# VH-VL binders against Cell division protein ZapC (zapC): the designs that were tried, part 15

Target 1, 184 residues: Cell division protein ZapC (zapC), of Idiomarina loihiensis (q5qx64)
Amino acid sequence: MESESHWLWLFNTESGKLSVKLSDTDVFDTPYKPSQLVNIHFNEQMMDIEDATTFQIVSETLEAYPADKMPCAPQNAALNATAWCRFGRPQMPQSWHFQKSDISEWPLERRLCELNSGFDQGLFLILDTDDEFATCLLLSEGMQLSAIKSLRQYHVIKVTLNRLLPATVDLALSAQSNWGQQLA
Key: E = the ipSAE of ESMFold2; O = the ipSAE of OpenDDE; V2 = 0.75 times the mean of E and O plus 0.25 times the DockQ between their complexes.

## First folded at step 11 (VH-VL; framework fv_barzolvolimab)

Design v3 (from u1 with heavy chain G54Y; at its last look DockQ between E and O 0.07; V2 from the best seeds 0.00; counts 0 for: placed apart)
Fold by ESMFold2, look of step 11:
Structure v3 (fold): chain C 184 residues (1-184), chain A 122 residues (1-122), chain B 107 residues (1-107)
Amino acid sequence: as target 1 above (184 residues)
Amino acid sequence: QVQLVQSGAEVKKPGASVKLSCKASGYTFTEYYINWVRQAPGKGLEWIARINPYRGSTYYNEKFQGRATLTADKSTSTAYMQLSSLRSEDTAVYFCARDTPKYWLRGWFDYWGQGTTVTVSS
Amino acid sequence: DIVMTQSPSSLSASVGDRVTITCKASQGISSYVAWYQQKPGKAPKALIYSASTLQSGVPDRFTGSGSGTDFTLTISSLQPEDFADYFCQQHNSYPYTFGGGTKVEIK
């Protein structure tokens, strides 16, 4: 899916709404509030080559998973991920919602993770890490964090690395690969 | 505008240590990882390690674990690599190089220092 | 460690020629390949990252392609300044690894 030559960032300065114009008739709205975004000074701006490359790589990564294992359309996740990577404001960590794991280091190539609140376990896309924290975008449709709080799909939360769990879909693919080799 | 300026050439004996510096300018030092890569004369490139200058966290190529030590001084925007227990095979040009800050694109090097020649001879 | 097998190790070409250099990864690395040009006594210069994205300031005669394990750098019309060494690099996972290099020489 070619995006870079036709796609525009749209920003409504009155409402603070960030969107992507995919065509004359097709506009993708991001769910992010103005307070979650950096200051944006344009109404329209072409996606630059790094934005387009990010979208392509995230899309390819998610499309490599079986569609029935993904709780979202890969393109929608990739658009929101690209928007956050470009315009997202740094977040305060909220690790206290999530149970600790034994993980202290996260491999660069592992782009998905899961977080467990004790109420629910959600699938996330990692948007960034600085070797202490991971910024994670929820792929699951929703996730209960506490008795009174939920995280909505595509919303972003920051946690220490010791909250990350291997994604179930990655564990399943790894196990399938091992069995496939053993069957030969 | 982005520049990585490395320290001068070094001549060392086997068993010695060397500490190389890489001074960054023209960008926010703590926002980009610094990588170290070496090239023996007439040979290819070999990645050594990288450092997150903000956190001081490092990741080493296992071949250099225990011999290479990366540090960064945020106040001077300078990254350092110390390589100990030098051997003749460590004779190379050592480069520092900047990583892109975009996580999903990370791992390629957009700006390189000029290189520091380290010669290890008996 | 992911091994990057680059070929050919050298080639001779004339100005105006189309040059093709390949790299093969020992395992899938999606599109995480970069290409560098290096002239004698100089640091490498980035040409391409993420397999096909052209670095700013690099002429469009350089193109990269490939995904998975097989990657190609193409120079569509070789110029005098393009006689140099070329290296691929995977940037999928640690440790980052480089191909053995390709020297592009004047015929």
Scores: ipSAE 0.789, ipTM 0.883, lowest interface PAE 0.9, mean pLDDT 90
Fold by OpenDDE, look of step 11:
Structure v3 (fold): chain C 184 residues (1-184), chain A 122 residues (1-122), chain B 107 residues (1-107)
Amino acid sequence: as target 1 above (184 residues)
Amino acid sequence: QVQLVQSGAEVKKPGASVKLSCKASGYTFTEYYINWVRQAPGKGLEWIARINPYRGSTYYNEKFQGRATLTADKSTSTAYMQLSSLRSEDTAVYFCARDTPKYWLRGWFDYWGQGTTVTVSS
Amino acid sequence: DIVMTQSPSSLSASVGDRVTITCKASQGISSYVAWYQQKPGKAPKALIYSASTLQSGVPDRFTGSGSGTDFTLTISSLQPEDFADYFCQQHNSYPYTFGGGTKVEIK
């Protein structure tokens, strides 16, 4: 949900937490560490229109899917995505963790993808793409990359486009001819 | 106190259009979706559409796609629904309803307007 | 669209009775079901959401249960003010859909 009330970015230097103050009683904590963030030299900062727009687009994008098919609350994902878009440190590609797909060109309209590590497969939100890479936010509740390494929910990872797989939820919706619904 | 107050009863002829209003108060208007639901006489409830009052983004039931248009005025905290090409089957009580009290939930309605009766007759 | 089949369409009960209303979804929807009460000429009132979470201010004699496809609203001890229509609704996905309703009448 969007608000004309001024949401605030909060950064606590003592705890190292980046949070969003949604109201006097509602504060959302992001899972991101200070080392993963840039431009966090503030205690409180007003969320701007760009942030609000990002939140709205992501939340409504995710809300278009059946709730039982989403591994997270759309609004939580949207808040974390917004936080990353604002403060996330640019990532180096880590494509070697994932199996190659047959895809060389990813449609820009698709915001969800899956990645397969050989150990696990996770659902991701695509935050950004270029001609070679996609920056992806993990929506699944964790993902195993190797015997000793795992990703936590909302972890952001950059991969080459040839690692992207179509999201199962998109395939299912397409099969049911429900993909034509437009949020306008 | 959260309240949704709807406009008065309407009587229309087939082929005409109607515009209903829903004035919200007691909360921040732009923090919640507004949904529209109708109830034909002796029938169940039917969801029509929802709007995000902040951006004006909408989602429609396919059944009403092209005939229903939702808008919102942030300055007056008022949501509107226009329904065009009215038919006798559109005769119903139309409700506006606020979506979820929590940002992490969606799709259920915690507060409803009193309803507006729309009668379509020749 | 997800079809919500509500039963019974009507029932007669007395004050103090235990009343049970059922809603069956045409497909699995986890716990995303809400319940509403509606009195003649009045706006619907939210009772339950997420299958079993009681709306604030609603008496605890109202309970919701179920997951997957089968859901139940129970009134443990019917009060005079509980004679009304009741509706289930899935809030899993668009388009949101409602059950056909249940009229609870005085016996």
Scores: ipSAE 0.462, ipTM 0.824, lowest interface PAE 1.0, mean pLDDT 92
ESMFold2 (binder alone), look of step 11: mean pLDDT 92; pTM 0.938

Design v4 (from u1 with heavy chain E31D; at its last look DockQ between E and O 0.07; V2 from the best seeds 0.00; counts 0 for: placed apart)
Fold by ESMFold2, look of step 11:
Structure v4 (fold): chain C 184 residues (1-184), chain A 122 residues (1-122), chain B 107 residues (1-107)
Amino acid sequence: as target 1 above (184 residues)
Amino acid sequence: QVQLVQSGAEVKKPGASVKLSCKASGYTFTDYYINWVRQAPGKGLEWIARINPGRGSTYYNEKFQGRATLTADKSTSTAYMQLSSLRSEDTAVYFCARDTPKYWLRGWFDYWGQGTTVTVSS
Amino acid sequence: DIVMTQSPSSLSASVGDRVTITCKASQGISSYVAWYQQKPGKAPKALIYSASTLQSGVPDRFTGSGSGTDFTLTISSLQPEDFADYFCQQHNSYPYTFGGGTKVEIK
């Protein structure tokens, strides 16, 4: 489970597959195509300390939620999030798929959000924000964006902050009377 | 080599304003947030605000809202903080500090300026 | 605002001693704690971020641990250059807040 110096980024140039070697027997495959990635000119590359730290803190953030409230394993989401943060191709915003909200400011500690396309509503992990846009990774099993377009689990979309909704799981937990317990 | 070089010491009277500068070098200025932190004599550290030089967007500690103004000049790689309506309790050393670009690791300061002493006295 | 309660406020130690400094957060902050060293007349220097990640160039006698609300900085074998003030900082949410500091003095 530990993302120490033993974890390696792997890129197979024949298959176009980006993976993480977790141990001699465990390899985690990301779902991203080479066209979605940058800086993938390697066979093996050591995961640096910042990548390892990112993986650990994303994992801890998601593990703080009850497992029955999450649509995915925290480790899988954290590995894909770390991979995208390191190798994901910069995106143009696609806010027009999503209904506007009244939110113009997003608290730093709020790492989950929901987006509503009018066709579907999905749970997302925020990977980055620059005070105007949020880069969001889909945690839900899939999400219809339009009549002809869907977003698959762990795939990424960029939106203006005024498309973000508070995650239902965060609203439910904050309404619960839990002395000495807090949402992350 | 990352450096943050701050402007020189200031002596001001109560009610005046001061504008401090922080010139960055050795990295891409617009890729990293700049934070401002102060330390009154014999006291701890107090975070004031930060600026995203790439977008010009700011976030202020409520305590300083309305008195502190952060700006950045991309052409000179220089961040500025103006503090108005100065009081004697604003006497402190003011630091600028760089924030990491990695969102999930953001909020800790890897490089600091040398500090600017501001003294407010009648 | 998240309050960081740091203890002790001061301690006296000898070269070679093991030193432990604690910070408690007023609410859960995951692993979002940094530790700084500050010498007189100088800016703080980052030692640790994200509770346990050692900043590049910092000796490995410095160790950070903890998650949630309770955090610890340990110096395994105090050196002459380690006599300084130490501060914790939460980097979980705005406003960023610091502990009150710990002065580590030579005995």
Scores: ipSAE 0.769, ipTM 0.890, lowest interface PAE 1.1, mean pLDDT 91
Fold by OpenDDE, look of step 11:
Structure v4 (fold): chain C 184 residues (1-184), chain A 122 residues (1-122), chain B 107 residues (1-107)
Amino acid sequence: as target 1 above (184 residues)
Amino acid sequence: QVQLVQSGAEVKKPGASVKLSCKASGYTFTDYYINWVRQAPGKGLEWIARINPGRGSTYYNEKFQGRATLTADKSTSTAYMQLSSLRSEDTAVYFCARDTPKYWLRGWFDYWGQGTTVTVSS
Amino acid sequence: DIVMTQSPSSLSASVGDRVTITCKASQGISSYVAWYQQKPGKAPKALIYSASTLQSGVPDRFTGSGSGTDFTLTISSLQPEDFADYFCQQHNSYPYTFGGGTKVEIK
């Protein structure tokens, strides 16, 4: 989307909702609470080119996968991912919830991963990585972390890289030799 | 009213290239993907590729990889498809088609151009 | 690639008849199937998407059903303007693929 798209960030101080106005009739609500957000000192703000670019990249990345194997609408995930990238509060690592993987180095080209809590396994979109950590957005409808704690869809969590597992969807695509399809 | 208006019929020789146009109107051009689909005489429909007019990013059917090139001009709300190394088998009616809003649904085509006949003959 | 096998390739019917067209996917694709109508010399027209959702402006005599691999387009009472070609399409994954088409002819 270009700046001409006139997409707007909306923040309602009364309801505490962060939303995206896509058109006069279409408003998308993010699930994020004010406590999870920073720099939300506005009622209405135009989305910039960086936001639009983030949305396009994420949405098209997710659209490359078969729809029946994706637990969410790529566009919804992209909107939430964009919202987090723009307004998300930096997270402290919470790696202790997840089992360690055998992976020591994560390929940068892999945008999807799975995390296993021992109670459940969820599909995540990797929003950001450094040498030690990955910030991940839950794409699955939910994920149980313990007997009393669960994550909701689009929850963002930071973990050490050694907790990341290859996404089943990626493994399946590799097995089917579908990597030849290129987004240009 | 949403409209996709395509360029006129083309006659080409084998080995040549053709560039088709699809002018969009009645909606925000950058909010929807543009797809190209062809239909050979007496044959079914074949999907070629899609373009995101806002970003310019493309996704191609591997069958056409290297021969088909999609572009879009935001200033004129026009999508283009160039097909090179033409063969007799490329003789078909070529359609541009609008995808659903890229922020909601994808993969099905709610509006189509009228089609452009491309004939490849020696 | 996902293969969409459409049947029958052609059928003859009369006005008022119930017409059924089927499409079988080579693999499970949930409900991601669209249906189009095409008249001679014209562009395809969208009828149904997501297997059963009727496109705006399309008469309700058109219904789509199915999930997984088997899908059906039904015309409850064929009208004179319904004589045309019909195509199914999977919109589950790239590359998008179409059925071979069904010609609905007047008996």
Scores: ipSAE 0.683, ipTM 0.872, lowest interface PAE 0.7, mean pLDDT 93
ESMFold2 (binder alone), look of step 11: mean pLDDT 92; pTM 0.944

## First folded at step 12 (VH-VL; framework fv_barzolvolimab)

Design w1 (from r4 with heavy chain Y52H; at its last look DockQ between E and O 0.78; V2 from the best seeds 0.82)
Fold by OpenDDE, look of step 12:
Structure w1 (fold): chain C 184 residues (1-184), chain A 122 residues (1-122), chain B 107 residues (1-107)
Amino acid sequence: as target 1 above (184 residues)
Amino acid sequence: QVQLVQSGAEVKKPGASVKLSCKASGYTFTEYYINWVRQAPGKGLEWIARIHPGRGSTYYNEKFQGRATLTADKSTSTAYMQLSSLRSEDTAVYFCARDTPRYWLRGWFDYWGQGTTVTVSS
Amino acid sequence: DIVMTQSPSSLSASVGDRVTITCKASQGISSYVAWYQQKPGKAPKALIYSASTLQSGVPDRFTGSGSGTDFTLTISSLQPEDFADYFCQQHNSYPYTFGGGTKVEIK
C-alpha cells in the first residue's frame, strides 16, 4: 500500500503515452491516446493518495474473482482503471451498440457488468456511474460491436444504465457466498 | 475552505413537515454529492438520502422513501431536505455531509455540516 | 441492509494507550469502510476511508485495517484530544449504514 504512493504518472509528449512508473525498472503503459485524456500537461507527476487508493480498491475487487474466470490480470486492469479515473476524458454515450437489459436499477456494489452487442458479449469494469449512464472499461480481450467495429481490451465506453447486465462472475460468486452461509 | 452551513433548530408537531437547508462553499457544488444523515439523542448515525446537485438525481433510504425529499439550488449552492409526516422518533440532529465524486471512493463523507436539531413533540 | 456491529460500545483508556475498535459487517463489503470521530455537540469528523486510507490532516496514530467483514481502527498512542465517540460506516452499498459507536473515555 505504501508502495503505490511512490508511483509516478508519466506522460511522454513525443510518443503520446500515459504510463505509470512502478519502479526504476518497471513502467506500465496505458493504451490510451492523448485525445482520450485530460489534464496531461506534465512529464512526471507523483500519484496522489486518491489514485493509490483507487488502484488498491480496484485491485482487491478484481482479485476476489477466480483468476481463471477473469480475462485479464487484476493489476493491469486496475492500473488502466486508475489512469482513466484520473485522466480519462468524459465520453459520449454509445448505447446504440448494445442490447437493453431488463434491469431497472443498478446496485452500487456491483462493480462489474456485461454488455451485449448482439454480436458479442463482454465483461466490463464500471469506472463511473450516475443516474443515467455508466462508464465502463472492457476487461475482455476484445468485443465485437458490429460487423465492422470492435473494441480492444481496456477500451472505455459510456452507456445508459439500461444496457448493463449482471456479470456472470458476480452471479457465481454470490451463489457461492449464499451457499457458504447456508452451510455455516 | 470547504464548509457546509446548516439552517437553525426546528420544533414541529407530529404530522407536520420540516425543510432543512445546507449551504455549501469552498468547492464546486455541482460536482460532489450531498448526503443527509441523522442522529437521534444518544443513538447512532442513520443515513437518509443523497443528491447529486448538478444532475438533481437522488437516492433514498427505503425507510424514508415517500417522506424525505432532497433538492438542490445550484445558484445558491444550497441543498435542502424536506421531511414530511413527522413523528416523535424523527427527533434528531440532522447533518448534511459531502461525498466524494470519484466512483470507487464514493460513499464516505469528508465534510459535515454543524447539524440541525429537529424536535418533534405534541 | 448491511449491519455493522461495532465493539466495544465503550472503553476506558489512559493517555499513551493503544486503543483498538472493531467493526464486523453482516456481509462482505471489500474495503469500503470509513471511520469517524465525534465529540459532544459536534459533527462527525472523517478519519479513515476505504478501510485504511487516512484522511488528509488526520494524525498517523490513527490506522485502519481489514477487508471483507472484519475491520479495525487503531489508535497507537491515545492523546488527550482523542477521547470521543468513534463510528464505523460501510460505503459499499445503499443504504449506507453505521456502527453503533464506541465511546473512548479517560480511565
Scores: ipSAE 0.913, ipTM 0.945, lowest interface PAE 0.5, mean pLDDT 95
Fold by ESMFold2, look of step 12:
Structure w1 (fold): chain C 184 residues (1-184), chain A 122 residues (1-122), chain B 107 residues (1-107)
Amino acid sequence: as target 1 above (184 residues)
Amino acid sequence: QVQLVQSGAEVKKPGASVKLSCKASGYTFTEYYINWVRQAPGKGLEWIARIHPGRGSTYYNEKFQGRATLTADKSTSTAYMQLSSLRSEDTAVYFCARDTPRYWLRGWFDYWGQGTTVTVSS
Amino acid sequence: DIVMTQSPSSLSASVGDRVTITCKASQGISSYVAWYQQKPGKAPKALIYSASTLQSGVPDRFTGSGSGTDFTLTISSLQPEDFADYFCQQHNSYPYTFGGGTKVEIK
C-alpha cells in the first residue's frame, strides 16, 4: 500500500477538530471549525485510496510551480485540500466580497485562480467547480476582504465563476515559456 | 452493488430524434455524475456529455451541443439523453457511465451501463 | 481537443507474458489518464485512474504509470481472461477523449 493509505483521519468529537495522523509522533491539524464540516461519526478512520490519490495529485500539481512563487508548503495545502474535499460542508456563495471579472466559464484543468476583494488579491486552489460556482481554498498567508474582515490561509470560500481571475503565477510562466521559445 | 441499466435498441430514420434512458441503482443517484459515451461499429469511444443529477447541471462536448440534451429524474433514479437530427454516422452503441463528484479525481468512469444500440438508416 | 495516441493497435501474446500498452497525449495532462478493458459485446470496465491508481476489484497484475504526455498500462502476467480491447482516456480537461484502442489477442 501507499504511505498515504496508512494515514489516519482523527476527529475529536468534543472540540470538533479534524486532524491527520501522519505518524506516531506527527499530527497535522486542519484549521476548520465544526460548523464548516459535515457530521463526522468516527474518532479515527483510515484514509482511503481516493483521499490518498487526491493528496498526491494536489501535491504534485503545486510542486510543479517554483517554490519562490508559492505562498505555502505544497504538502500542507494538499492535506487541507484533501480534508475539505472529504469532509467540508457545502458553502453558500460569498461573491459580494470580490470584484467581477469577464469569466463565464472555467476550464477543468485550471486548478489555481486569484480573487480580488478591492483590498487585496489572493492566490487560491480550486477545490470544486460547476457551471455557476467555484469553491476556493486560500493559499496566500491571509487576505483582507473588507475594512473589517479577513480570510485566513487554507480557509475556503465559494464564489460565482465571474469572480475568478487567472493566477498570476500561471500567466508569468506562460509568458516566460513563450519568450524562451521565440529566442530559440 | 452499483448498476446502470439502459433502455433497449432503437432504429431511427435520418432527421429523427432518440431518447435513451439509464436507470441507476445501488448508490445515491443525486451524488454522482452520469456521463454519456458512444462507440460506432469498429470505432473508438467518444464522450458526449455529462450531468449532475442532484443539481441538474450539464456540460456538453461542443460536437454535440444543440443536438444532445441530458436530463435526470430523481424520483426514478433515471438519467436521459436525447439526440436530435440523427444522421447515419450517429449509428453506435450509447453508454451511460458513473463519475465521482470528487473534483480532483473527476472524469474517469467506474461503472458503465450495458449500452443501447441506435441504428440510423433509411 | 486532446488527442490520445495509443499503440500498438493490436498485439498477440501467450498466457504468462508481460504486456505493455502505451498512450501519448497531444499536450500535458498531468497524471489524468484512465485505462479501460472492453470485451466483445460488453461495456468497458475501469482498470486504472489518475495514471496509477488501481480501481477496486481489479487484479494487481494491472499496473499504470506515466505523467505529462507518456503513459503505459502493463499486465505483468497475462491471463486467459485478459483477452480484450484496452483503451486509455484522458480526464484532465473537457472534452474527455479516448485512445484508439489496443486489441490483445491470446495466441
Scores: ipSAE 0.762, ipTM 0.871, lowest interface PAE 0.9, mean pLDDT 90
ESMFold2 (binder alone), look of step 12: mean pLDDT 92; pTM 0.938

Design w2 (from r4 with heavy chain Y52F; at its last look DockQ between E and O 0.83; V2 from the best seeds 0.82)
Fold by OpenDDE, look of step 12:
Structure w2 (fold): chain C 184 residues (1-184), chain A 122 residues (1-122), chain B 107 residues (1-107)
Amino acid sequence: as target 1 above (184 residues)
Amino acid sequence: QVQLVQSGAEVKKPGASVKLSCKASGYTFTEYYINWVRQAPGKGLEWIARIFPGRGSTYYNEKFQGRATLTADKSTSTAYMQLSSLRSEDTAVYFCARDTPRYWLRGWFDYWGQGTTVTVSS
Amino acid sequence: DIVMTQSPSSLSASVGDRVTITCKASQGISSYVAWYQQKPGKAPKALIYSASTLQSGVPDRFTGSGSGTDFTLTISSLQPEDFADYFCQQHNSYPYTFGGGTKVEIK
């Protein structure tokens, strides 16, 4: 956490890029456009404790999964997630792209989900939820929404809760945990 | 300055209902969760439910499902908890507490009301 | 429900002592643990959240650590104002649940 406390948010008005300065020689660029962001009226801003904590928790969450089962590096996902949580503009729901699930309630502890467009299925990190919607960050390299529309990695989309599917990786971990308990 | 000010002590008979209030100030009422937690004499803390005043959305501990009702008045920045069918076991200090708005940091309480003592006795 | 087993239920210490309180979760809860201080007749006061993040205004002699199932609150050098009850709480999943508490008393 101490290391993250020294990180800087960078916004370049010329390039329109939001970045994280991790060190003097290491800068991470987010894929987000200025139109997707709010409160970006700065050049440099120290990452606050909440952001650092968010990064740590997201990283730890993602690192708990086998690396070969994750479509992205935990650090990259966590940085983008943290960036969105701090600067992301509220999105309009786009639930019509996705098939409905049979889930009536989404448990808080489920931080990953999958969405199915009928064309493709993608793994998402949940960035926010309320009683009706979930804001999700695409972890998969891409996802086809229609014949002509696709999402890129780390794209953020808002959907109704009834579109969320349990993540396959979560189901696998749960199965392993249950099995471990049975053997103990 | 964030403050949560709760209503005064209540004395009720078994089977009765009680409605507690929690007035919030010093922040945007509609952007934070309000949680209710109780503490029986000499006992630990027990989470009851939460409400998001911005939408009126609620989530209840199953233990209190059907008996606790949370509401919020945005115009007065006041959260309410009604607990019905009171029992002696409901004797406790009831706290309202503010939750953080960030999803990944949700579920801990940074500010608390002073508490309301509810006594249920025959 | 997730059970938070807090230990010890009480301890006696002197000013300047290092105090350690532990909480064990009945299942893995990542780093979603908060710690509170409560004095008699008062509401709980937040100390730590997300296992190790110090709440604003809290002295740095308070530290939280742990992940998964085992969590610890440490007071590096106990001060007179630190004699109180302490509670852990998981904020991983509904319903939120608390530990049984630890009373830190003056020796």
Scores: ipSAE 0.910, ipTM 0.946, lowest interface PAE 0.5, mean pLDDT 95
Fold by ESMFold2, look of step 12:
Structure w2 (fold): chain C 184 residues (1-184), chain A 122 residues (1-122), chain B 107 residues (1-107)
Amino acid sequence: as target 1 above (184 residues)
Amino acid sequence: QVQLVQSGAEVKKPGASVKLSCKASGYTFTEYYINWVRQAPGKGLEWIARIFPGRGSTYYNEKFQGRATLTADKSTSTAYMQLSSLRSEDTAVYFCARDTPRYWLRGWFDYWGQGTTVTVSS
Amino acid sequence: DIVMTQSPSSLSASVGDRVTITCKASQGISSYVAWYQQKPGKAPKALIYSASTLQSGVPDRFTGSGSGTDFTLTISSLQPEDFADYFCQQHNSYPYTFGGGTKVEIK
């Protein structure tokens, strides 16, 4: 996209703050702490074609949902997802916060999921899966994990696949589609 | 430069097994997926399976599950595919191909091996 | 499995011609389409991924477009080296599946 061809990664090497320069006057700050990011050795770097393509596809995926069903602006989620995919440090799994399900495998095309802590149930964007773990980015504005711990929007947590739930927005959209087909 | 070098041609009888190799160089072997794709003479391409060498995790096309086995040797940067219970319909050129590590871009193959011809005949 | 229906199966063209190849998915696959070129006796070569992103080192006469179910590869001005087979591939879901191919022959 034309805007994406001018976008720059900004990194303050002293504070560890990662941002995206969208235009001469617009800077998007990511919420990630320095300890969550790999070692970054530039102050400014052009977003490469793979970063731009990732942003495009994540944005497109989230924009396919009705805006009133999404807890965030798709572009904000896509910027943070792109940043994490490029610069996020590998995470230790923290499955113990979440209730178990019967799921043992997760289809590649399922890009959203939900996790249930017993205190809260949040909507997540999947950043990666394999046959054991999923790396998930919180789309909901916040999620209580325990009596004293919360996960903030756009922050990332890694869990075993048996913690994943189908996203309610996917189930509702599928049900709406089937209902519309039956009425035709 | 990224390179995938495959083992030589194989001639097999029906019912036999074959084990194909794919030696990678020019990149960090454990960080990229290796996929296996075949092409029968004069036909299109068919995806078989993929492996992530870093963790040994695999995913198989259901058509080949139970017959195909993917492994990887990190010390030699070599991926392997064994195909068992061979039939004449398995006669094809078998390619290994590298896949990007980025989840959201995954599934397209940027570098391919030269191919290994497997001929299955009585 | 997602079926990729590619057309035409073959075409004849001259150097300098504009060539269009189409690929239709049996269900929505977002922008998860790649395009490959294959010459006789050689492995496929990636041209485009994610429907429209040009692979490094591929000439810009190759363009990809489409989303959902309908996808197009366009070669704006054929060169002698472009006479080959072309395949689409969906990379949305396992198993990855390929179109039947399009042979681009010299007229």
Scores: ipSAE 0.731, ipTM 0.868, lowest interface PAE 1.2, mean pLDDT 90
ESMFold2 (binder alone), look of step 12: mean pLDDT 92; pTM 0.944

